# VHH binders against q2ydc9, part 38

Target 1, 344 residues: q2ydc9
Amino acid sequence: MASESAGPAELGFVEAAPSWRLRSEQFPSKVGGRPAWLSAAGLPGPPELACPLCGRPMAFLLQVYAPLPGRADAFHRCLFLFCCRTPPCCCGLRVFRNQLPRQNDFYSYEPPSEDPPSETGESVYLHLKSGAHLCRVCGCSGPKRCSRCHKAHYCSKEHQSLDWRLGHKQACAQTDNLDNIVPDHNFLFPEFEIVIETEDEIMPEVVERDDESEIIGTMGEAHEEELESMAKHESKEDRIFRKFKTKISLEPEQILRYGRGIAPLWISGENTPKEKDIPDCPCGAKRLFEFQVMPQLLNYLKADRLGRSVDWGVLAIFTCAESCKLGIGYTEEFVWKQDITDAA
Below, E stands for the ipSAE of ESMFold2; O stands for the ipSAE of OpenDDE; V2 stands for 0.75 times the mean of E and O plus 0.25 times the DockQ between their complexes.

## First folded at step 17 (VHH; framework vhh_7b18_3)

Design cc2 (at its last look DockQ between E and O 0.75; V2 from the best seeds 0.76)
Fold by ESMFold2, look of step 17:
Structure cc2 (fold): chain B 344 residues (1-344), chain A 124 residues (1-124)
Amino acid sequence: as target 1 above (344 residues)
Amino acid sequence: QVQLVETGGGLVQPGGSLRLSCAASGFTFSSYTMGWARQVPGKGLEWVSYIHSGGSTYYQSSVKGRFTISRDNAKSTVYLQMNSLKPEDTAVYYCARYYKRGFGTTLDHAFDYWGQGTQVTVSS
């Protein structure tokens, strides 16, 4: 009589946090800043973090610490979401999963200390234990190196040029501790911790009404009568939007909803994926919904300060049902963008 | 070499009180959240209460207002004062050390070391 359903939904909210709490060894869930990489080996390379639409480097949007209880190979597990924020595109998205056993080459077996470290400085660490260098602009893998100083690393010519213009031209000639002096490139999103609350109510009718088959018109002998009833009292789109508003009403500032294997909460019936739109994992397993990014996150990103900005109704992340370890390092997963109508 | 030793259990009538103690050793007690869980007969292990290293406290709804968790960092000891006890509180109570909460965290992942437990029996 074991239940195969995922646990109750959990909600994420942004909070300000000191920089030390957002370091990799604290295993944070966070928005913005540079990625707090989990495995220091096997990072996605520049081609994997190029926007699939325009080819320009993507910005780190958020990461979610989401271990799989009972899985020794996923005692630590994190999902990393990247988006293109460079005008005029601002549309591309990619997501990666990484996981580690408790005994690993990068982190203590002991829990993260709750004590602030003696040094809580704002220095940027751009060289990982694996020997990998990170881009000074974005914090992603930076295999390109400045040919003059041999110390500054970049993911791309675009970020090298940006850093040159904003301070490295002068710093290249005059300092050996470049990692302690990194200018604001206006590329990274503002940095926040994501804190967790467990949703205290779930409506069984909401879960079943939110199934894609029921939303898109499932076969059934009562199908025509159901449609006629909805036309008389409430349109299907009105019901979907009302469900969204009702579900978020108790905690309207949620920026993330997490529930591995639950149904996503869509803002409308438009631009939702069918089963065929969600690719299987290369290991052969189906991908399951894991979490969604809510439109409320947009309020914290300050994207409008950069001209054209990122925008979405929801972002839905789907991951391998087996949480497999395909290859070395970071495994690409699937993100679906539900766009909103720009009528308002 | 982490050790957590619970004491203070026993038999008590409904409405009575007990105070559980958990002596900790083998780690820097003051740096970590500590908690209590219980194994209720006929149910699985369930969370009861935890206390942050800085003293903030959290309680399961069924015990809120009746139970009080506290800590003494100088003695490396966490306590659970249980008042207004009910037969439903009958369980083996365990002290545990917090590891880390993430999305989708279960009890056995959120806490990494557990004591041997102390029996609390509430019956008339």
Scores: ipSAE 0.696, ipTM 0.819, lowest interface PAE 0.5, mean pLDDT 82
Fold by OpenDDE, look of step 17:
Structure cc2 (fold): chain B 344 residues (1-344), chain A 124 residues (1-124)
Amino acid sequence: as target 1 above (344 residues)
Amino acid sequence: QVQLVETGGGLVQPGGSLRLSCAASGFTFSSYTMGWARQVPGKGLEWVSYIHSGGSTYYQSSVKGRFTISRDNAKSTVYLQMNSLKPEDTAVYYCARYYKRGFGTTLDHAFDYWGQGTQVTVSS
């Protein structure tokens, strides 16, 4: 099977955007805030969105809108990445995939409107069109209901308690304004749009050196890089890191690299997954690399709180090669976390 | 029914100019981003330029400074002024209605309606 020349990776950058651009009907790629859910049906529940390590509710990190051309069932396709923000854990990760055909019950067949909605109100949509209630804190499924106002929904007792302390106690008595004012719980990450850019193949200007000299075989260039690496006593790790740094230096603000089926750009040779480390999809298909989250994103997340914060070298996301639809809901995919090895 | 009809293609010498027009019908033209793509025989589609409903313009690096996209909402027409044409610009040029770009999307997916195309040939 000819290694289809992996086209250039697509790069993601963060930009500030108005809230309406980051709503579900806009099919956004975005960082932070609340998930812009694709399907209003079959949302992952609190158990699925709990940290696999500490059991606490995870925070929405980002979503990537990544349709599959030629797949009618995946005309709309989105990946949702969650991370644990609960110290000392801060290491739980989960990723979910959802997809819809162009014709569906939730969205227009026509392209998203490019006009801002007339209603300027930053209304946090806490209800899906399906009637599903969302947690006031995290925007995820909220099966728990406030026993007092019966309007506020929560994914967990933890988020209920958090909201209660941060303003719902006061608002709960004022039933008419509950929907309009959601306090900042400091649970959500800052919200940005992810803008797509194509990695310009810096075609090395083949300096057509006109030198007519003879077709001595191209075996030499691979040898020179090896010889230079040997001369520099550069460890394999140093080489990998250098490659990583060089690629990033071309576009230093990149927060995401996308390329389905391409090789990830690793920051270290350590803790890189082997094929056997990537679990197959429950459908029986292999999972393939689809995109990675770069460490640069951490700078935008303002995660610098004094304690153990969310940290990674690279997050690599692997998805079902068949992009299968397992049931009516969101399908969990696989995320590999590569940590930054403290250069001893 | 959505229709896009390109005109203005032809043979031109290197350094010459052409103006392509795309007449749109069957939808609210002013509400949509419109774009131009081109295809060289034996090669894939490449985007050339697109213009947002709000008037913002975007260009491929290879045509930046030479090509200008514009639109007339009253006429439901998008234009591509091509100046300083090069042999490398020889292609079939297509007008298209923008749908949505995502990661890993092809132009065929990012744009939902396409014209039949107009041939542009740059040759001495």
Scores: ipSAE 0.836, ipTM 0.911, lowest interface PAE 0.4, mean pLDDT 89
ESMFold2 (binder alone), look of step 17: mean pLDDT 81; pTM 0.825

Design cc3 (at its last read DockQ between E and O 0.91; V2 from the best seeds 0.84)
Fold by ESMFold2, look of step 17:
Structure cc3 (fold): chain B 344 residues (1-344), chain A 124 residues (1-124)
Amino acid sequence: as target 1 above (344 residues)
Amino acid sequence: QVQLVETGGGLVQPGGSLRLSCAASGFTFSSYTMGWARQVPGKGLEWVSYIRSGGSTYYQSSVKGRFTISRDNAKSTVYLQMNSLKPEDTAVYYCARYYKRGFGTTLDHEFDYWGQGTQVTVSS
């Protein structure tokens, strides 16, 4: 660890982008919509994307494009995060890693083009180069097929039923290009690009000294007793949350913090993982912290505060230190959910 | 065969100006973002400026207001006009083709082809 010096974190921010910039061949980091799969072969199947707690299909939350410089087998590398958004669960999470060399069967060796494509921009790409079909609702592997039209595919009976009720019943009979007639199922999160900035550091001592100066400068007779009472009642949790807010203060709208091997920024001292809570990779390597999802992202998901939608303090993603290729296709990694407990 | 050839470097006084040129060949120049980076003694490799295929320009804070990037798609050439030069601008300047930035990437990944470089020396 001493020989791998941790640099500053990279921060992610939400930004609107046209849909074509969020397609797979652009290698996007993005929130919401359908996954922009990297390898077009070996996708996680419906069992791998069922919520581990309630069994319902999970929604794509975000992906990050995170190549490993100097690694030929990870010239392209993406992490894909999925969450359960089905009440009362809303707790299940899974994360997958996929990587490709620069020479591959799916993408040009050349950089992504900055020219808008000439094709219809609102078409949904539901059929990958590999021949794999995607679920019309969620954009995940869709091995189930509508028996009437033979053209609509689904990951599950739940999504087939949903699509049927919301428009496929009529569209199925017409047999036009079904990719142009995909309704809003109220299942996918809103779609955004994630843009990258390097974090500037601030000195905690300077901020702490300014806080002390402000407190001293407001001391009146009645304030003296109230200030003493407040100082006595600042809990360890209040200090941790204040330090969290101080750390993010220069860029409070950050939705993601990235850095392989850096220390996570926790919002609370509770619900943090110990070393034993982070499983080793099946290849035998330890898993390292790679990135965390900040609570600020919730503001962009149209999630309710009262727990009938997704909620978290932070999500911390840990990945194989070797970024190994242990199996075929997408490799499952580890995500830790830090909840905020109001009862304590 | 992608080729990037820089010209226009040299010795200049503080406060002076230079114009760097980069002739590109072996790819569809107009479809890609091009940039300049520099190898600063003691500080390593750092980016200087980008120009997107559509002409939007971006600058590192240390050169903003002093340097101007431009491109001529008909000549497949990108330029860097450097004004108000300072001794700390002394470096080897590289023309490069942008590939893509991701989380955790380095400049050697973010730019996939580099020229041979041209020396800029700012000295009294």
Scores: ipSAE 0.763, ipTM 0.867, lowest interface PAE 0.4, mean pLDDT 84
Fold by OpenDDE, last read:
Structure cc3 (fold): chain B 344 residues (1-344), chain A 124 residues (1-124)
Amino acid sequence: as target 1 above (344 residues)
Amino acid sequence: QVQLVETGGGLVQPGGSLRLSCAASGFTFSSYTMGWARQVPGKGLEWVSYIRSGGSTYYQSSVKGRFTISRDNAKSTVYLQMNSLKPEDTAVYYCARYYKRGFGTTLDHEFDYWGQGTQVTVSS
């Protein structure tokens, strides 16, 4: 299998965009808000979108539209990243993959419209075209409904209670206006479009050769001598950090780096995954690096200053090498969190 | 059926000019972004320029200031005016209808319909 020379990494940047551009029909890459679900069927349920650590509902962080060229079954493909916002946890992460052929039941075969819809109203969609109800708070599957109006749906009792306190109690009796006004629950992250740019190969080839050899455990003998000579003046950790800084300095506002099958750009040599730390896909295939979320995104999330907030050095997303379709629904992939170690 | 037909290619001297045309049919032309790509023999496809339905234009860095993309919606035609041509501009030029860019996508995926191409040769 010829190692297709991994093209330059693609970078993601956040930009403000009108809400219609961030809807499912536009196949957006975006940060925050409600998920723009790809398939309207087989959404992850409340258990799947609960934090694996604290069990609380997770917040949608971002989605990446990443089709696979040459794969008919993945003509449309999107990755959805969720994070826990519940203090003191704020550590839970989950990522789901969904993919569709070009011909599907949910979207036109034709390209997305470039024209804004006539109805400019920021209407929050509380249901999918499939009829699936969405939680008023988080935009995820909402199997629970308000016992009074039977129109408001929720993923959990927690979100139901939250909505009740913040506005639904007053609106519940006024059934005609329920769909028009969703209060700000302070649960959703600010919403942005992720714009794609190609990283210019500014740095000479020499730096990339060293990183590929470490993830593939076949450290041949020859790399030890060159590492020893460089080790006299700069620690491996220093080198990694320098590389990180150099890459970031070229495009300081980058929030995402994409490159399927390439090595992640780590901030330190600490808390980096080994191959054994990346679980295989249930289909039997290995998971490969696909993209990473940079710490710069935290600046845009306006994470509440006061408590244990969402924090990371790098989030690395690993996906099935075969991009398999496990069942009808969304397939869970793997997220590695590299924390920023306070250099002591 | 969607059809794209390129014309205007040919042999030109360095520093010369060509105007490529792409006649589109089989779809509502005015509603779509159109683009030009080129392929040098033995090399991969590279994007050259595209024009949005609203008229916004984008260019590859190598052709900026030299090439101009335009469209006539009434004629369902997209144009590429190429000035100050260089030998490195020698390629088959393709007209294409834009679909959608994503992370990791190729031009073949980003554009869903392609013309047959027109040869542009820049040689002394």
Scores: ipSAE 0.888, ipTM 0.940, lowest interface PAE 0.4, mean pLDDT 90
ESMFold2 (binder alone), look of step 17: mean pLDDT 82; pTM 0.827
OpenDDE, look of step 17: ipSAE 0.837; ipTM 0.912
ESMFold2, look of step 18: ipSAE 0.762; ipTM 0.862
ESMFold2 (binder alone), look of step 18: mean pLDDT 81; pTM 0.822
OpenDDE, look of step 18: ipSAE 0.873; ipTM 0.929
ESMFold2, fold request of step 19: ipSAE 0.743, 0.716, 0.478; ipTM 0.848, 0.832, 0.759
ESMFold2 (binder alone), fold request of step 19: mean pLDDT 82, 82, 81; pTM 0.828, 0.831, 0.823
OpenDDE, fold request of step 19: ipSAE 0.883, 0.883, 0.881; ipTM 0.936, 0.936, 0.935
ESMFold2, last read: ipSAE 0.758, 0.716, 0.736; ipTM 0.857, 0.840, 0.846
ESMFold2 (binder alone), last read: mean pLDDT 82, 82, 82; pTM 0.825, 0.830, 0.826
OpenDDE, last read: ipSAE 0.877, 0.884; ipTM 0.932, 0.937

Design cc4 (at its last look DockQ between E and O 0.73; V2 from the best seeds 0.74)
Fold by OpenDDE, look of step 17:
Structure cc4 (fold): chain B 344 residues (1-344), chain A 124 residues (1-124)
Amino acid sequence: as target 1 above (344 residues)
Amino acid sequence: QVQLVETGGGLVQPGGSLRLSCAASGFTFSSYAMGWARQVPGKGLEWVSYIRSGDSTYYQSSVKGRFTISRDNAKSTVYLQMNSLKPEDTAVYYCARWYKRGFGTTLDHAFDYWGQGTQVTVSS
C-alpha cells in the first residue's frame, strides 16, 4: 500500500470576522466564543464537558470544520476542542467530533448564504433548532434553569452562580430583555475565524542521505563547516526544536496545522506520544493524527490575564481513522498535550 | 439550473496579462461566494482564488500579488485578472460556485458547481 505522500499541511490563521459568519449555519472553523454546534441533537452534556481533572466546566477553545472527501455521512464534519481554564488546574482537554451528511435536518442542502443577516443584533442563540437549551455562559448544553425566570439555562451551578453575580440577578426580574443581552462573563475566549492556507512546499531540504558509502578516499581538506557541525553536539532535542522553529518561522502567525495522517510537528522530543499512547477508537479503529494547535494561539487568547493560564507547547488531536459514528451524538476523540519544557 | 460560463482564455506570452470572466445564472449570484480553480495537464485541480461577500478575496500563494479576483453582482459575473503570467500558469481555468472550504477538503467539496473551463496557455 503506497504511503500516499502526505500532501502539504494546511495552516490555520486567526482573523476577525463578524459574528454571523461564525454561526453554525456557516460551518465555521473558529476560535473562542461559544461553540457553533453542528448537529443540534446529541450535544455533549455537562459531564462530558467537565474537566476530567477538576470537574469544572470546560471552555470552548476552537472548532475545526473538516469534512471527509468521499464520505457522504461526513459531508459536514467538525471537531470541537475544549480546555479547562479554571485555576489551578487549566490542564483538562477534551475534543469531540460530529458529522452530518449534506442532506440533513438542520441545514440547507445549498451552500451557506453570504448575505449578512438583517438583524445586526448580536443575538446570542441560546436555543438550538432542536429545542435544546444552551448555557447562557458557555453556550454548551444547559439542562439547569433559573428557578426564578425559568428562561435562563445553565450547564452547571457554577455558571448559574457566575451569571447571577454578573447581571442575571438584575435582568431576571425583567423577563422581556433576558434573551437579548448576555453579559461578558469573562469565561469565553476571544472569538476569531480560522482561515485556511496551504503551507508552501518548502523544497525538501535534501536530507543528505548519509550514504555511509565507505569511500576510503583521500584524507583531504575536511571543510571546517563539517567540523563545526560535529562540534555542535546538537542534542536530538535541539534538532527537534530547530525544526519546529524553522517551520514556524515561515508562517509565524499560524495557530493550527492540519494534515490527516501526517506526522505532527513537535516542539520537543520529550513527551512525544508513541503509537501505544494513542488510544484506539471505541469502534476498534486506530486514531490518526488530524491536526495540531500551535502555541501561537495562546497569544490571541490573552491567556496572560487568566493567572495560571492555559498553556501548551502543542496540542495534537487524534481522530478515528474510520470517522465512525458512535451513537446519535458527539464522539469524543483524543488530545495529546505537549508542554513546553522550560529549558533549564 | 445553475450555469457558469467562462470566457477570456487564450494564448499569452510570459509576463502578459489575461482577464477571465465567468457569467453565472440560475441562482442568486450575490448570495454566494465565487471562485476560480485550475487544472494543469497531468496534475490535479487546484484552487486559485475565491471571493466572498463584502469583497473579501483569497488567493493561492502561487498567484498572490499577480491575480485579482473581482465580481459584479449586477452582471452576475466574476472576474479573474491575471497579470505577470508564467508558463506554470498554463492550465484550464474553471469558474465555480463556492460552497465552503474546510480543512482537508477537496475542491469538489469546496465548490459545488463548475463551468466548462477556459484554456489559458502561457508560452513564448
Scores: ipSAE 0.761, ipTM 0.907, lowest interface PAE 0.4, mean pLDDT 88
Fold by ESMFold2, look of step 17:
Structure cc4 (fold): chain B 344 residues (1-344), chain A 124 residues (1-124)
Amino acid sequence: as target 1 above (344 residues)
Amino acid sequence: QVQLVETGGGLVQPGGSLRLSCAASGFTFSSYAMGWARQVPGKGLEWVSYIRSGDSTYYQSSVKGRFTISRDNAKSTVYLQMNSLKPEDTAVYYCARWYKRGFGTTLDHAFDYWGQGTQVTVSS
């Protein structure tokens, strides 16, 4: 990716929020729960949200609200990241981009309202304004429906079976408002808002760059750590990991780093993509780095509850450099998983 | 048509106080957040403060403890009380309507409508 041309990163942090602030009309950046879809039409279908490795339905991991300044067709713009959390796989990932002009068929032209809805906020929105039905388990497109009640919708047989076992069998004939009675399927990740802070540029890395660019405000602490590393005879991989820890040290709880076109912050020198590993967008444009998911997010996912769990060093998201307009549908983008190396 | 009209700027001594007002029209004022930004000489626009429709207020670190944002929904008016003014506070101050902050956005997306500005000058 580009070096020395990148501005400061924006950092994401997890924060608790009431559910109404995480609804689609609030344009949230959020972790977990169900997706707050942007366009209510043209959702990815079940085949597009199946794990590319095992074929099982994926769980929504996070979404990022990332408008493009000066682009009328991307006044609203969101990225949606999904991961497989089903053992033994837990490895597959997919990411989708969607964008809308400010004037659109789904949302008010005005800013998101700050008026809390009069409802309690416990209801689940499983029916979009477009008429699309969402899966009761995962909140993704749910074209299948229960043949008994004709009211419950699912993305897959897997989620239909899960809902049946965990409460729908009993509830199917007993209520006419199933969307207000959705059990905990132990499938969704815990839900949080992602709040934004700008990383402080006054602490640039001291590590040598490939050119002679002057680095104002060179930190003596980074130089001291380099000398200490050499005195201890650290391996190259140990040095890279130490630089990773040093870079995040002022804000160690960051779960996300955002910056279109900045250099990713890798946790090791292994398992990083070369240019050939990052496919071009179908429109012909190159993809560029947009954001990375940090390993700190894993602490909020409660993945231990499932035995084998999701895991990563970093996840790096690459998107079309042109953020091309593809109507109202969702465009698949590219995610690179940098795994944590074991002790070898 | 959204209109924002600032008043209350002027010349003050260092250590002095000033109260800015912004009258809003053309939208349902009570449903939206409002804020202030300033154009400091030799620098770009920077945000100063914003206030949500409820009781939450936010301040840039350099003004926290000295400036107080408030609103009167019945008058569709937002205020900025500026105390302990410093020469560094000299700027054109703009009232603006908060839209939403996302990753990678600039102030002119985070605020979607801006007033004409009012000059605040802090000098002896």
Scores: ipSAE 0.714, ipTM 0.824, lowest interface PAE 0.5, mean pLDDT 83
ESMFold2 (binder alone), look of step 17: mean pLDDT 79; pTM 0.803

Design cc5 (at its last look DockQ between E and O 0.72; V2 from the best seeds 0.73)
Fold by OpenDDE, look of step 17:
Formats: C-alpha cells, sequence, structure tokens
Structure cc5 (fold): chain B 344 residues (1-344), chain A 124 residues (1-124)
C-alpha cells in the first residue's frame, strides 16, 4: 500500500465572524461559544462532557468540519473538542466525532445559504430541531430544567446555579423574556471562525540527508563551519523545538494544523505519544492523527485572564482510521496533550 | 435541475486574454458561491478562483493578478477574465457551485455541481 505522500498540512486561522455563520446549518469550523452540533440526535450527555479528572462540566473549545471525500456516510463530518476550565484542574480534554450523509433529517441537501438571516437577533438556539434541550450556559445537552419556569435547561447543577446567579433569577419570573438574552456566564470561550489555508509548499526541502554516507576517510579540509555545527551539541530536544519554531514562524498565527495520517508537529521530544499510547477505536480500527491545536490559540482564548487557565503546548487529535459509526450518537475520539516543558 | 454551462474557451497565444462565462440554472444563483477550477490532462483538479455571494473574491496564487472572477446575479452568470495567459494555464476549465469547504478536503470537494468544462489552450 503506497504511503500516499501526505499532502501539505492545512492550517487553521481564527477570524471574527457573525454568529449566523457559526451556526450548525453553516457547518462551521469554529472556536469557542457553544457547539454547533452536527446531528441533533445522540448528543453527548452531561457525563460524557464532564471532565474525566474533576467531574466538572467541560467547555467547548473548538470544532473542525472535516468531511471524508468518497464516504457517503461522512459527507458531513465534524470533530468537537472540549476542555476543562475549572481550576485547578484545567487539564481535562475530550473530543467527539459525528458524521452525517448529505441526505439527512437535519439539514437541507442543498448548500447552506450564504445570505444572512433576516432575524438579526442573536437568538441563542437552546433547542435542537430534534426537540433536545440545550444548557443555557454551555450549549450542551441540558436534561435538567429550572423547577420554577420549566423553560431553562441545564447540563448540571453547577451551570444551573451559575445561570441563576447571573440573571436567570430575575428573568425566571418574566417567562416571556426567557428566550431573549442569555447572559455571558464567562464560561464560554470567545467565538471565532476557523479559516482554512493551505500551507504553501515552499517549505525548503530540508533534505534530511540521511547521513548514511559512509565516511570514506579522505582527510580533506573539513570546513570549520561543519565542526562548529557538530560542536553545538544541539540536543534532540533542541532540534525538535527548532523545527517546531521554524514551522510556526512561517505562519505565526496558525491555531490548527490538519493532516489526516500525517505526523504531528511536536513542540518537544518529551511526552510524545508512541503508537501504543494511542488507543484503538472501539470498532477495532487504529486511530490516526487528524489534526493538532497549536499553542497560539491560547492567545485568542484570553486564557491569561482566568489565572490557572487552560494551557498546552500541542493538542493532538487522533481519530478512527475507518471513521466508524458507533451507534447513533457522537463517537469519542482521542486527544493527546503535550505540555510546554519549562526548559529548565 | 442544477446546470452549469461554460463558454469562452479556445486557443490563445501567450500573453493573450480570454473570458470564460458560466451560465447557471436550476438554483438561486445569488445565494451561492461560484468558482472556477481547471484540470490539466493527467493531473488533478486545481482550484483557480471563487466568488462568494457577497462578491468577495479569492484566487489561487498562480493566477493572482492575472485572472479576475466576477458575477452577474441578474444573468445567473459567473465570469473568469483571464489575462496574460501562459502555456501553464492550458487546461479544461470548469465552473462549479460551492457547497462547503472542510478540512481534509481538496478544493474540488468543496463544490457539488460542475459544468462540462471548456478547453483553454495557450500556445504559440
Amino acid sequence: as target 1 above (344 residues)
Amino acid sequence: QVQLVETGGGLVQPGGSLRLSCAASGFTFSSYTMGWARQVPGKGLEWVSYIRSGDSTYYQSSVKGRFTISRDNAKSTVYLQMNSLKPEDTAVYYCARYYKRGFGTTFDHAFDYWGQGTQVTVSS
């Protein structure tokens, strides 16, 4: 099986976009806000969207629209990444995959309209077409409801309490206005569109000269420059970091690198996953690298304001090689977090 | 039924100009992004240019500054003005309706309907 020369990585950049462009019907790749769920059925529930470490509700970080050409069942395909924002944890990560055929019950067969909706109202969709209720705070499944108004839904008691303190208490008595303005709970990340760019092929072919050249011993004048480069015992770690830095420097604002089946760009040689560290899909297929989230995204998330905030060097997402459909719902995939090692 | 019909292709000398037209029917033209792609024999489809419903235009680097995409919504037609043509521009040019671009998809997969194509030959 000829290793299909992994084409150049696609890069993701963040841009401001109107909210309507980031709705489910637009099949967005986006950062922050509430998830633009693909299938309205089989959403991950509160347990699935709880931090595996602290048990607190996770925040939606980003979603990537990544269809699979030639796969009718994955005409629409999206990956949803969540992270824990709860101090001191802030390290829980989960990723879910969902896919739909072009013909489905939720969306038109026709392309999404590029016309802005006439209703300029920032109407937060708190209900899916399926009738599923979404949490007012996080936009995830909200099986809990306010006992008073019975209209507000929540994923957890925590989000219910948060919303109650931040305005629902006042709004709850005014049943007619509940659908209007959801307060900013400071739970959601800032919202951006992820724009796709192709990495310009002008990567200088760093000819990894496989120095398997047999040092045939002709003692000619080994130029001092080669000796100096050898004398700079650049640690393997330094080399990896340099490579990372060089790649990033070409497009410093990149927040995402996409390439299914390519090698991730690691920031460090430390805490790099081996094949054995990537769990197989429950379907029996291997998981392959699909995309990574770059540390640059943290700058856009304004994470610094949150104290012990979400932090990473690289988030690498691995997905089922077969992009299998495990049931009717969202399939959990695998995230590897590589931290920035403080150079000591 | 969605139909896209390209016209305007032909033989031109290097440095010459051509204007391609694509007449669209069977859908609300003004609501969709339209694009041009080209295919060289034996090679894959290469995107050339696309124009959004709001008239934002995008060009492949190889054609930037030479090609201009435009649209006439009243006529349901998208145009590609090609100036300073080069032998490398020789290809079948296809008009296409944009669907949605996603990660991991080639530009050709971002479109759902294609025309029959029109041959452009740049030769001395």
Scores: ipSAE 0.806, ipTM 0.905, lowest interface PAE 0.4, mean pLDDT 88
Fold by ESMFold2, look of step 17:
Structure cc5 (fold): chain B 344 residues (1-344), chain A 124 residues (1-124)
Amino acid sequence: as target 1 above (344 residues)
Amino acid sequence: QVQLVETGGGLVQPGGSLRLSCAASGFTFSSYTMGWARQVPGKGLEWVSYIRSGDSTYYQSSVKGRFTISRDNAKSTVYLQMNSLKPEDTAVYYCARYYKRGFGTTFDHAFDYWGQGTQVTVSS
């Protein structure tokens, strides 16, 4: 099979979708709800999904279906992004990659069927084909089991306590379809499909300052010249934000920009990574930019439920340039959070 | 196993019409999205149109309003009615079975089986 390079930038938009289209066998790109795990084996455990800043369980934010053309071992490939939404933190992030060949133990070799499944209603899937149990609150690996009913599973004591408080105490005594009786914990983000559209290029007409590089590039000018430029011209930060606004102007509702190896579109000149800030993959390869989450996504998350919650300027995801299979299951990748003016 | 056979290509004058047919076999035709792509001389492969199992249709901007995709599940056949043809529509047209589109794939690489193609030539 000939190798395929990443194409032009692709844009993601949220749309409502029936729940069956967001199940794992449909290979969705989606926001919110519970993860539609790709491999049913080797899920990240609770320690891997604890917030790196505060240690509390993170919420699934989104997943991206991103196969690699010409790579037999990545015929299916997904990236899963998690964020801390627990106040006062709301800042931690982790991202994982998983990939499968077309022939695998979990999914049909044939395309996803477009026939709706026989099941009706809004079922919650808490038990994977591999036998792995999922947390009733977050849909992540749930190795802890309720000692009373032996049927409810949790990723953590925190989620077990939450579920107990919000309805499981009453439901635990019942023996009927416990896996299908899950209260609203106000933990999951609203669920949407992410649909793909190729970007029509916008060509800025700015002639001189389009070559303006990162902050280090401006160090080649005199300090007084910079002050005079700020007094007579837009600041460097204003120019970067103008490029951001111009670039998105034809499709202002985009929540995601995808392109392996393209340059990220930063919202400001502040809090951007240098090469040294992006760790190499444990396999030894460098990590390259793959996609960014746009601030427009925040409008769909009900993040403004009074006071502060999750917030960002841009989230930039960097993944192994070789898309290696390191170990079994899910491989942690790197996410950079660009804040605008204030930390979230 | 999976087989896709295109017919209906040929030579036509600008402004004319042509209907392509694609007979499919070796899979449950009614459960899948089918589509058309074309190889334009001097250019790469580009998608043209596709039709879902539920008959929802999608078109590239350059053909929208001029081309109509349809399917007959009883005959396991997908059609492309091409009206108001232009010289830039000259290409080899391929029928294909859709697999799944993801980020980072071109739309023409979202298909897993292709026919042998049929030539369409639009000239005076």
Scores: ipSAE 0.662, ipTM 0.803, lowest interface PAE 0.6, mean pLDDT 82
ESMFold2 (binder alone), look of step 17: mean pLDDT 82; pTM 0.827

